# VH-VL binders against q9h9l3: the designs that were tried, part 42

Target 1, 176 residues: q9h9l3
Amino acid sequence: PRKMVAIDCEMVGTGPKGHVSSLARCSIVNYNGDVLYDEYILPPCHIVDYRTRWSGIRKQHMVNATPFKIARGQILKILTGKIVVGHAIHNDFKALQYFHPKSLTRDTSHIPPLNRKADCPENATMSLKHLTKKLLNRDIQVGKSGHSSVEDAQATMELYKLVEVEWEEHLARNPP

## First folded at step 1 (VH-VL)

Design uc6 (framework fv_unasnemab)
Fold by ESMFold2-Fast, scan of step 1:
Structure uc6 (fold): chain C 176 residues (1-176), chain A 124 residues (1-124), chain B 107 residues (1-107)
Amino acid sequence: as target 1 above (176 residues)
Amino acid sequence: EVQLVESGGGLVQPGRSLRLSCTASGFTFGDYWMDWVRQAPGKGLEWVAEIRSDAYGGTTYYAESVKGRFTISRDDSKSIVYLQMNSLRTEDTALYYCARGQDYDYGSTPFDYWGKGTTVTVSS
Amino acid sequence: DIQMTQSPSSVSASVGDRVTITCRASQGISSWLNWYQQKPGKAPKLLIYAASSLQSGVPSRFSGSGSGTDFTLTISSLQPEDFASYFCQQANSFPLTFGGGTKVEME
């Protein structure tokens, strides 16, 4: 059986007008929600916009941050061969410059049974905050200090567990 | 005005090497991903290699058919992307295009600008 | 590798016709599909990205749809400048792969 992990990344703005999303933090948790990886990551380019309200990242976090190239190697060693769960996970993979096999990828922003349980339209893209509140009765991403990627990764894994049996059965019948 | 100009193509014998260059102008070269895509005479398009910007660690990716033989690199100070082609085979014969990849906030890497291409013929 | 199958390989059409080109992926690629136009002797030009997003400067008669494995490019009212080859390309995973192309020829 393949091991399963959940990932959530925080990005900062680099490039012209800070419009490029560059990896600045990554958190990975196991099936039980235990932290396997949680590091601040130094982008190779100048940070124009910390996006602190959403990312929770400040200049002080960059002082001892792991350089991108090294962090990427560490992260990919954890993800390789595992089922990786995320919310809008294509953004995380893009920031990591990584292509994870679709057959081993689970995106909680695009699982119709999960939306159905939340009394939301099955094919709508719902935020992690909304699904977590509706299905787990938990408030995440509260306040102005930015999101916790650990909290987000943990919530994402718990959401996936609610539909795991039925969704894995669906994927076995309809391989991606 | 965005422009990409390829050069370095020519006729070479099997087993030899050739280096292609693509000179970019009209945009901040260092902020973009750069790709090589080839087209054999009368055939369709085949992606060859990609090099990402420094913001993405300057990582490189290759088609399986060229891994170990081709090397993509870039010189941001000169706004040039290179394709070093070693151990050339007759099946590498194609028109080689340079293309610009955009950094989008989604998983797509559309090629929004292409050069006119440079022809590589591998024949004895 | 993800195989991209395009159909038809060729279609004959007249100005004003609706032209539909399909592209099928051998495995799910979500919406990570781009469409390009190529005229003889010229470089390809981006038409559609992320399955359905129209590239800036491309006429609104071009549209894309689909997700997962089945995708469609539609030209609602063919114009003289649209006689060309069209290629789909998946951006889901490396290696990036293109469809075999569809040549739109004058009837």
Scores: ipSAE 0.000, ipTM 0.472, lowest interface PAE 15.5, mean pLDDT 87

Design uc7 (framework fv_unasnemab)
Fold by ESMFold2-Fast, scan of step 1:
Structure uc7 (fold): chain C 176 residues (1-176), chain A 124 residues (1-124), chain B 107 residues (1-107)
Amino acid sequence: as target 1 above (176 residues)
Amino acid sequence: EVQLVESGGGLVQPGRSLRLSCTASGFTFGDYWMDWVRQAPGKGLEWVAEIRSDAYGGTTYYAESVKGRFTISRDDSKSIVYLQMNSLRTEDTALYYCTTESYSGSYDTAFDIWGKGTTVTVSS
Amino acid sequence: DIQMTQSPSSVSASVGDRVTITCRASQGISSWLNWYQQKPGKAPKLLIYAASSLQSGVPSRFSGSGSGTDFTLTISSLQPEDFASYFCQQANSFPLTFGGGTKVEME
C-alpha cells in the first residue's frame, strides 16, 4: 500500500490565442478528501485568456498567487512516491511539466470498471461531471462561475474508491 | 476530398434569428478546432467565433460585435459545426465561411481548410 | 482589440515584378501572423503561417518575415495567377483580427 492523493488543476490560456494551457490553480486532497494543497499559481507567461467559465480564475486571484516555479516544487514534493488519482490527469501533469510513474497513476477517465458501473462503454472517455452524477448522485461544476478544483479533486477520489479494490487487483495482475 | 459545406443562409429581418450549419468530410472532425469567418459585401474578412475540440475543453470564443447574440456549437457524431445567430442586425449581412485549424501536437493556429460560404442578408 | 493595419490598399504590378505588402499590429503579437490569398468569388487560401512558414503546396516565390508588430509578405517574381487580394491575420489573442487587405492588380 502506498499513500494516495487526488489532484485537480485549473489552467488559464497563454501563448497564441491563449491556446497554451498554463497552470493557475492546483488542489490536492488526501484519501479522506481533506485538502493538502490549494493555491492559485502565477504562470511565467502573460495570461491571454483566464477561461473563467471553466477555471473560476479571475485577475484578482493572480495578485498574491504563488509563482509557478515555487508552486511546482511544493506540488511535486506532495506527489512524489504516492499513488496520484486524477481525471484526464495527463493534462495536469503536462501543466506541471512533470512525469509521474504510470504504475502510481490512476486516471478515472480511463478505468473500464468505472465506466461499466456507470452503464457507459468501457473504453469511452467520460467527463468527471457525468460519472459523479451517475455513480455518486451528485452535481458538480454547477453554473458558469467556474469549477472548484477542490470539489473536482474530492469527487475524483470518491469515484476511484468505488473501484479501488477491483482496479488495484487488476493492476497487480497486469502491471503497467 | 477534404471538404466543408456551409448551409442555412438566406434573407432575414432585423431582430430575427438564423442558424448556419457546416458539414465536414474527409478528415477526423473531432480533432479540429472550428471557426466562422464572415465577409461583408465589398469588405474584408472578419473573424466571428471559434469552438475547440473536446481534447481542448470544447471552449468557445466570440468577436465583440457578436458576443451575447451568436452561439457556436458542434456535434462531433455528425461532423457538423453550427452558428446560432440571434438578434440579427443589418451589419451582420455577409458571406459566412466555415474554416478549420488542426492542432494535433503542434502550435499551428492558421485557417487551412475553408468552405465556399453561405450568404446571410439582413434587411427590412 | 489588436488592430491590423495593412498597406498598401492596392498596388498595380506587372508579371515578373517584386511585390511587398506590409502589415502592422497595434500591439506585439510575437510571430503569430498568417497571410491569406483571395481571388474574386473564392474562399481565402492560406499562404504563410507563423509569420514565415510556407504552407505546403504554396510556391517558393511567396515569403513572409517579421515579428512583434511589423510584418511583410513578399512575392519575389509576380506570376499571372498572383493577381488577387491578400490579407494578414493575427493569431496572438482573441478576438482574432484581419488586416484590411491589399489588392494586387495588373498594371
Scores: ipSAE 0.000, ipTM 0.504, lowest interface PAE 13.5, mean pLDDT 87

Design uc8 (framework fv_unasnemab)
Fold by ESMFold2-Fast, scan of step 1:
Structure uc8 (fold): chain C 176 residues (1-176), chain A 125 residues (1-125), chain B 107 residues (1-107)
Amino acid sequence: as target 1 above (176 residues)
Amino acid sequence: EVQLVESGGGLVQPGRSLRLSCTASGFTFGDYWMDWVRQAPGKGLEWVAEIRSDAYGGTTYYAESVKGRFTISRDDSKSIVYLQMNSLRTEDTALYYCTRYEDSGYYGPGYMDVWGKGTTVTVSS
Amino acid sequence: DIQMTQSPSSVSASVGDRVTITCRASQGISSWLNWYQQKPGKAPKLLIYAASSLQSGVPSRFSGSGSGTDFTLTISSLQPEDFASYFCQQANSFPLTFGGGTKVEME
């Protein structure tokens, strides 16, 4: 079968009023949850808002951080040709300035069988925290020091594995 | 009438520099991403560079063959996109097109819906 | 980089003929493929975007189909103004890449 990875990115605010989301950390895990990549990333633009409560990024993490151009090349090398799992993954791809094939993308925020297992409306977008608590009985994104992108990527892979067989069969019959 | 007009091409020796300009008219220039695409004589199309609108961070992207040598920039007050070409090589010889890029979503796939007539760059000794 | 392989490189056809051009991506690109027409001495013109969406002002005899890695441009009944080169282009990943082109020549 084709290799599968899960990704989670942390973004900081750049551009006018900090409204642009720029990549500041990326974590990628394999099918078993082992870390393949986890680096702080220095945006090419001035950071206006670290968004620390969510991102966990502080100015100290930018010291010796990998420049965006280099980090992007490393990340894309890992993602290319693989099935990439994420939660609201379009935000991660936007921050990476990358177009991943929809046929190889799995977004755990928009998988009807997953919502059904969590006793949630199939058409709703549920948070990673909620789905992880409901289906894996695990609390993630606790406290106010920011999220762990490693923890989020691992949870996302575990969530996808709960519906993998039925969803892959569905996609084979109904290609995106 | 929506129009793109390129200028600045010419004959130049290897190692020299040229600055291409593309003047836009008939649309709100600042709302669009802009790309440069080149075509060597009798050959196919090759994407060179892209610059996004200010709303999308004004970020720039380059083909690997031109990274470090070419710089794309824009001046929204004048409705001009530029391509500064340094350390020119004979393989940079091509007709250079300026294109308007219509994004289908934020950082999503899109298409080039308006093209200029191009400006010729010849790099020869 | 995603490589776009276009076939045939050239085709000889007569007015009224059905012409089919194919484009194959080295990796899945979903539906993110565009088709451009280039007449001799002119800039390219967008015909089809997102694999099958006809650009405004383009005649209905042009149609696109496909998804994933295999795509087709069809001209249902070739007209004199359709003798030109045609290029596919993927918009799925950076760098943006074009097919090698197909020249549709008069018979």
Scores: ipSAE 0.000, ipTM 0.462, lowest interface PAE 17.6, mean pLDDT 87

Design ud (framework fv_unasnemab)
Fold by ESMFold2-Fast, scan of step 1:
Structure ud (fold): chain C 176 residues (1-176), chain A 125 residues (1-125), chain B 107 residues (1-107)
Amino acid sequence: as target 1 above (176 residues)
Amino acid sequence: EVQLVESGGGLVQPGRSLRLSCTASGFTFGDYYMDWVRQAPGKGLEWVAEISSEAYGGTTYYAESVKGRFTISRDDSKSIVYLQMNSLRTEDTALYYCTRGRYYDFWSGYPFDYWGKGTTVTVSS
Amino acid sequence: DIQMTQSPSSVSASVGDRVTITCRASQSISDYLNWYQQKPGKAPKLLIYDASSLESGVPSRFSGSGSGTDFTLTISSLQPEDFASYFCQQSYSTPYTFGGGTKVEME
């Protein structure tokens, strides 16, 4: 009965040589794929590398972006107490500087039944793009204009729904 | 001053291998994507391969015509990008340019902003 | 693959002329379109990136326009050093593809 949401974040490079990943956009969708949150976020540190080819973020997006501290508060209000679905979600949580309970976290990059349905090795970490193409017959993250975090969050939720019954039963028998 | 210097070209028989090198100077090499672009005699430009910067893990991309035969790699400690060319065909005959991809600029797309003078590869029996 | 159709293949022009070169993408590439100049025996040189941004050191007589599928390179007043080949290139998606080139030659 817990509400379920899917999240996807875009990061830009800050720090030395742009190697630190800082939150610059966050999208959250509900179980049906409706957008609950989608904002550009201004990092507290100087942006060295916009990583535009993947993030889709350019300097103009930062002009009216929500400051990190405010955005983080809004995002955590949405995530708290819910089952949160993501792909390689530890990266999103790290960028948010947030610890979500493992019992309420679902990472589509680490669900063996999902890989099995895609004819991939159960213990391999497969990309969101690959799983979405194989299982949903849909191309995401196309071109160099950057990824749509809304599109990625929606795809992530749809992928989880393919194994939801099986995986929830597994977790009930084998609590994390 | 940004410089890219290609080497390793030559005359080679079909089916054999060559390794091209491109030595970079005047910029922080590891921060940039690097590409190979070729031009057959009297013809237009054809993109061959790309390798991502350190931040993106050295991910590689290839033109369909060279997939499985060519391998792009880099050595950031030496500021060199390589193109290993196996199973060479007569249609691989071209001047091979090393180019820098400008990814770390918030206002720009992905232009090849610096080019070397190129190294000539001739595949002939 | 995204196909880039460039026209004309060649154009004859005189110093002082306005020269227009067109490039068409087989699908929308937003503004991820670059223009290069190549002189005989030399490597290509970047002129324009992001469809309309002039590269540093390139004379202001060069300009680019367009978005989506249709793009134009304009040389407002042709100079002797501008007789060269010009190539468009999409950087939207791999494989990156170039137009067939336009040779600007003396009339």
Scores: ipSAE 0.005, ipTM 0.475, lowest interface PAE 15.1, mean pLDDT 87

Design ud1 (framework fv_unasnemab)
Fold by ESMFold2-Fast, scan of step 1:
Structure ud1 (fold): chain C 176 residues (1-176), chain A 125 residues (1-125), chain B 107 residues (1-107)
Amino acid sequence: as target 1 above (176 residues)
Amino acid sequence: EVQLVESGGGLVQPGRSLRLSCTASGFTFGDYYMDWVRQAPGKGLEWVAEISSEAYGGTTYYAESVKGRFTISRDDSKSIVYLQMNSLRTEDTALYYCTRWGYSSGWPYYYMDVWGKGTTVTVSS
Amino acid sequence: DIQMTQSPSSVSASVGDRVTITCRASQSISDYLNWYQQKPGKAPKLLIYDASSLESGVPSRFSGSGSGTDFTLTISSLQPEDFASYFCQQSYSTPYTFGGGTKVEME
């Protein structure tokens, strides 16, 4: 069996002017898209900006949310030693205060063959919404109520599966 | 100068309702997170409910023991925070304090810096 | 829920004594710990916030220390007005929970 998961995190703004991105939700799915983890997460600092239009996080979601340190421990236990797929995944790892080995990281925002299939420049950074529409004929992140991290993680895994064989072969020949 | 004054407590039978009020003065009320904390006779402190400041939309939070029965609300034009208590139980008997969380330069803090004197609620048949 | 265990439940002391009160969280709460003083018939008063920061107007004989799960409130030289109950509170996560309290009584 493949030891591969996909992750998507939602962040809220903390610190001066809400400029610090703090983890407020994390979703992790397995290779088949089944949910392994999906929790609202309480930042240790006061939330200045919920960024609801993007995050989908509202104040009600913070009631009984899992404290950051507990959530981080649970999440890292799932990610450690696995191939982790994400979109612009460095932002997720930064919010988790976690370093994941590049050899086990797959970022769908930086996979040239995926952009090629979408008729986009190979080295451009394309949004998850655009790639999902072009390649899977699905609209995600619809409306003005924010994103679903479960939906985003599932779409990210499906996108990776389109290029998995080709990209794993490339990485074996050209290790990061 | 800075003051919180609770009112509305009294003796009530189980299953009935009471509404507590807390009138604030001496500060810009709308900037502050407001909480209710209770203390049963001879016992310790128990947090009950919180309502966020005006800038954060007045979002509410509750202890599990009161969730679904109590409602916290605020009227910033009158500088009052309320606690509507429904389906009262004997274990709700306590002195109820209104509290303010600290605040400075646009940031709410994680500590209760001002407390009222409290209003007594006795739930007994 | 985060449980706060406070010790001792009571202590007998004389004016001039050093008094130490401890508070333990069931999980890490970083530095989100506050200490309050309560005199009989009165509302609690904030003494220390963020584990070690002294509130304005509170005498310097009060100090706090600790992080994570283990915290201490120290009164370096007890004064007559310090005979009271003391409570710790975690403000890391809702529900905000208080320790059971420590009553400082005259010996």
Scores: ipSAE 0.000, ipTM 0.464, lowest interface PAE 16.8, mean pLDDT 87

Design ud2 (framework fv_unasnemab)
Fold by ESMFold2-Fast, scan of step 1:
Structure ud2 (fold): chain C 176 residues (1-176), chain A 124 residues (1-124), chain B 107 residues (1-107)
Amino acid sequence: as target 1 above (176 residues)
Amino acid sequence: EVQLVESGGGLVQPGRSLRLSCTASGFTFGDYYMDWVRQAPGKGLEWVAEISSEAYGGTTYYAESVKGRFTISRDDSKSIVYLQMNSLRTEDTALYYCTRDLWSGYYTGWFDPWGKGTTVTVSS
Amino acid sequence: DIQMTQSPSSVSASVGDRVTITCRASQSISDYLNWYQQKPGKAPKLLIYDASSLESGVPSRFSGSGSGTDFTLTISSLQPEDFASYFCQQSYSTPYTFGGGTKVEME
């Protein structure tokens, strides 16, 4: 549907020993995979660990990054009232300090039919990379530049579309 | 032919220093994260340190047990990764392996190849 | 830090047997778990990455499964060359941590 978006966030480490995950990039795509939002985001706390090998974030990306409070407002305006698709999406919502209604949330790491199509145990939590390779025959998160949150959001939307009809019917009969 | 060759190990007294080297060949060394993993005699594997590629700023990561005492570094022009070990303790006695981090994008840390290792013995 | 608990510490088996080794993470690591084989006097060799992906050149009798906190390595029909130690390793976050190892020895 037209009121559906997919999100993927990159986090950096803040706080003691860099153990706190703070939002540093957010990408949002529409149903067709077109980019609605993609910004580097400046955390309000000092960055202790850029986690560059996963996040792709470096100090240079922070120079013109959108401050957290402003970025959060922009992102929430896009997400509010829409069905939001993500992979292990609770991490993204935590980093945004945001509660999205469960009835409008779709987590591709917890959709049994999707795992079944990938020949994985229905209640297992599989990585986005694994599901994308198995079901879309596409390699994502390749190379040494860290993850592309745009690429991850696009893959997440495509994965959801494979089970959308079946899963929406299931949720209509079994509301969360 | 991808190959890693460690050197620099030996017998050393507690409190002294050693520098280990690992020479790489057969791949584009500068593109990869490099790691040191050790194994005490008759024990399991313990990850020690990692250094990122130059594209990621040569950032370094350490196990808590060696933090402040060990320094990992690299010389991409020579395809060598180093482990400078200071203030050595008896519990640092182990076979030290050099390994390449096979970057697949998300959550690396699967190591291949491994060198044959170089032995470090810390005793009086 | 993520703790990796591996069981059993050792298992006695015969050629042709099915062998299963388990690995448990102290927190969810999704499918970011690798398995290594180490023969006496040799460096470890990667067998399986990302919980279930078989490394090239590794025989199909080896398989991995699991996600979250519980993982299993299975050898469907043990061969003489499979008597070795096996280690799991989480790649979810640094510091990378290994399980204590399982020694597969001849009965």
Scores: ipSAE 0.000, ipTM 0.488, lowest interface PAE 15.5, mean pLDDT 87

Design ud3 (framework fv_unasnemab)
Fold by ESMFold2-Fast, scan of step 1:
Structure ud3 (fold): chain C 176 residues (1-176), chain A 124 residues (1-124), chain B 107 residues (1-107)
Amino acid sequence: as target 1 above (176 residues)
Amino acid sequence: EVQLVESGGGLVQPGRSLRLSCTASGFTFGDYYMDWVRQAPGKGLEWVAEISSEAYGGTTYYAESVKGRFTISRDDSKSIVYLQMNSLRTEDTALYYCARSWYSSGYTRAFDIWGKGTTVTVSS
Amino acid sequence: DIQMTQSPSSVSASVGDRVTITCRASQSISDYLNWYQQKPGKAPKLLIYDASSLESGVPSRFSGSGSGTDFTLTISSLQPEDFASYFCQQSYSTPYTFGGGTKVEME
């Protein structure tokens, strides 16, 4: 394993009319796709919208969920000092109320070489589902029961590995 | 005025089916989760079923006592929530309330608006 | 399922009395607890949500407290219109469950 992990979070709606996205599940995998962390997380604010079609979160998942403060501590311990890969990862970091160094962050929704390999415009933001189908010939996020954050984290790591050498070299020459 | 009006209750024999309706007015129905809560004569309150807004797939939840027999559904174009009750038992005899799940400042569901209820009697 | 145990089942009180009703959850529900008032022949009315938040239009003599497993509804100075049944309800997880109710009767 390398000093690199991939993360995918599921959020539920909290706050007035459910407009705030709060962390409700987090999955972290290592370089080889092995699960390092996968827990349902109880938000500190009350859930008004489970967003189940997208998140896969249901009320029963909250019964034994890890409280946000405890889960956040566990997650940050895993992420600190590592290269963290994600797709539209700024949303995950916002939900974690965490700032990860840009030099150690890899966002597969904003890697031009990855889009080029998928025959997509380099500056477009492509969905994880589209990139995974085009480049890995694999269907993820199928059905209407919600997404698997483990599946999404694993796909994200595999996508990054397709451009890892090229992109790391680019970042070394053009530090963010 | 925000209100809920239930209908469809009546006297029915065990093993039969009945469909309850709840018509909403005075608010944006499609934005709210809707629930059914029942009360047997002289007894307390029992939650029966909940349906999410259609924006989030109309996800349904049921009490164990009715799972597999009752189906909650909604028609946002008509502002109606339904409760289809199959294989009725004498234990299902109750006043059935339709309730809106209200929220403010991020709290989870509380039932802030209730209808007057519709009576279901299951008897031979 | 989360069981809600409410006590007392009934209480006799006079106008001006302080009335306390308790509710105990079989497991921690944080502050996901609501209180309702029900008068004979009427639908329940929401009084308190999230353990301690007063619903709009509800008199300030009603207050809620507690977190975790133990919760209390207090009526600081009972008024004639407060003679009714009161129910707690957890909204932490489905199935939502109600306490058995407390009937506040005139002494």
Scores: ipSAE 0.000, ipTM 0.457, lowest interface PAE 18.6, mean pLDDT 86

Design ud4 (framework fv_unasnemab)
Fold by ESMFold2-Fast, scan of step 1:
Structure ud4 (fold): chain C 176 residues (1-176), chain A 124 residues (1-124), chain B 107 residues (1-107)
Amino acid sequence: as target 1 above (176 residues)
Amino acid sequence: EVQLVESGGGLVQPGRSLRLSCTASGFTFGDYYMDWVRQAPGKGLEWVAEISSEAYGGTTYYAESVKGRFTISRDDSKSIVYLQMNSLRTEDTALYYCTRVRGYSYGWDYFDYWGKGTTVTVSS
Amino acid sequence: DIQMTQSPSSVSASVGDRVTITCRASQSISDYLNWYQQKPGKAPKLLIYDASSLESGVPSRFSGSGSGTDFTLTISSLQPEDFASYFCQQSYSTPYTFGGGTKVEME
């Protein structure tokens, strides 16, 4: 049996004009929503754009933040051999510079039964906020300003649990 | 309930300055991002500027057309957001709305409350 | 910058008609699209957020759909109070950009 975790990452802009997305926070929760990892991460390149509106990250969060290479090692130890759930998870893996096995990856932005339960077209890419509101009847981080990667990872796990039995059976019959 | 009241508009000559104010009531002002959106006479809507809460750094964002000339700021103790407009141009002529942002980062922000607007006319 | 193209610029309709307004983004914005209604001489009012979520207090005859680049606002049975201008707005990235607007006129 494989263990299952959910992940959500925050990125800041580095490189020319801040166009490169670099990891600046990562949150990982277990099946029950308990936090396994939640750290601010210092990118190896100069931060050009904190993208605070999207990331919730400010300069003060970088004080004593874990350097990227060390954080990456810690994160990969948690993810390796587990089923990893995320929303548009390719962005998180890209920021981690990591390739997780497709057979152990679950992307809640690309699960047709989940969209069906939300009364959305099966192949549409819906936001985490929309699916959480529609299926869990919960607004995440409304009116408090800023993004919580912990809250988003927890919501992502809860969304997956709504279709877990059905989707795992589908994957067993149709291995990726 | 929620109210946003803009003030400070008027008729001004090109190159001059104006400061707009928006007084908020009926909610915990300091927890919200606040924006200015303008509308030229008979035209559509144009986003001007945004300011985050101080807990998130009071970070500011501007439309390219006003960058370097306009400054958005806030005073949470008074529940006021400001727009300082310098080096005004005739194309800045518009009705200026103060808006409250519901939601947060990652592009799911939307303007749930708007004031009635304050008129700025820049002409010689 | 993300460009929002709204169509039509105006439409003449009668009470009871079904009205559809479309909005197209120059790049994918997922479902980060909002719709606003503006009556003559008044401030805009939020109708729909996140492409399809109906704002509290807005009549159920209003609905939104779409994802990616193509979005639609539908008024299933036009009422007298619905004659107004409608604007889409992307919230995917700054600068936030609005569509050019659609005026729904009587007749």
Scores: ipSAE 0.006, ipTM 0.513, lowest interface PAE 14.0, mean pLDDT 87

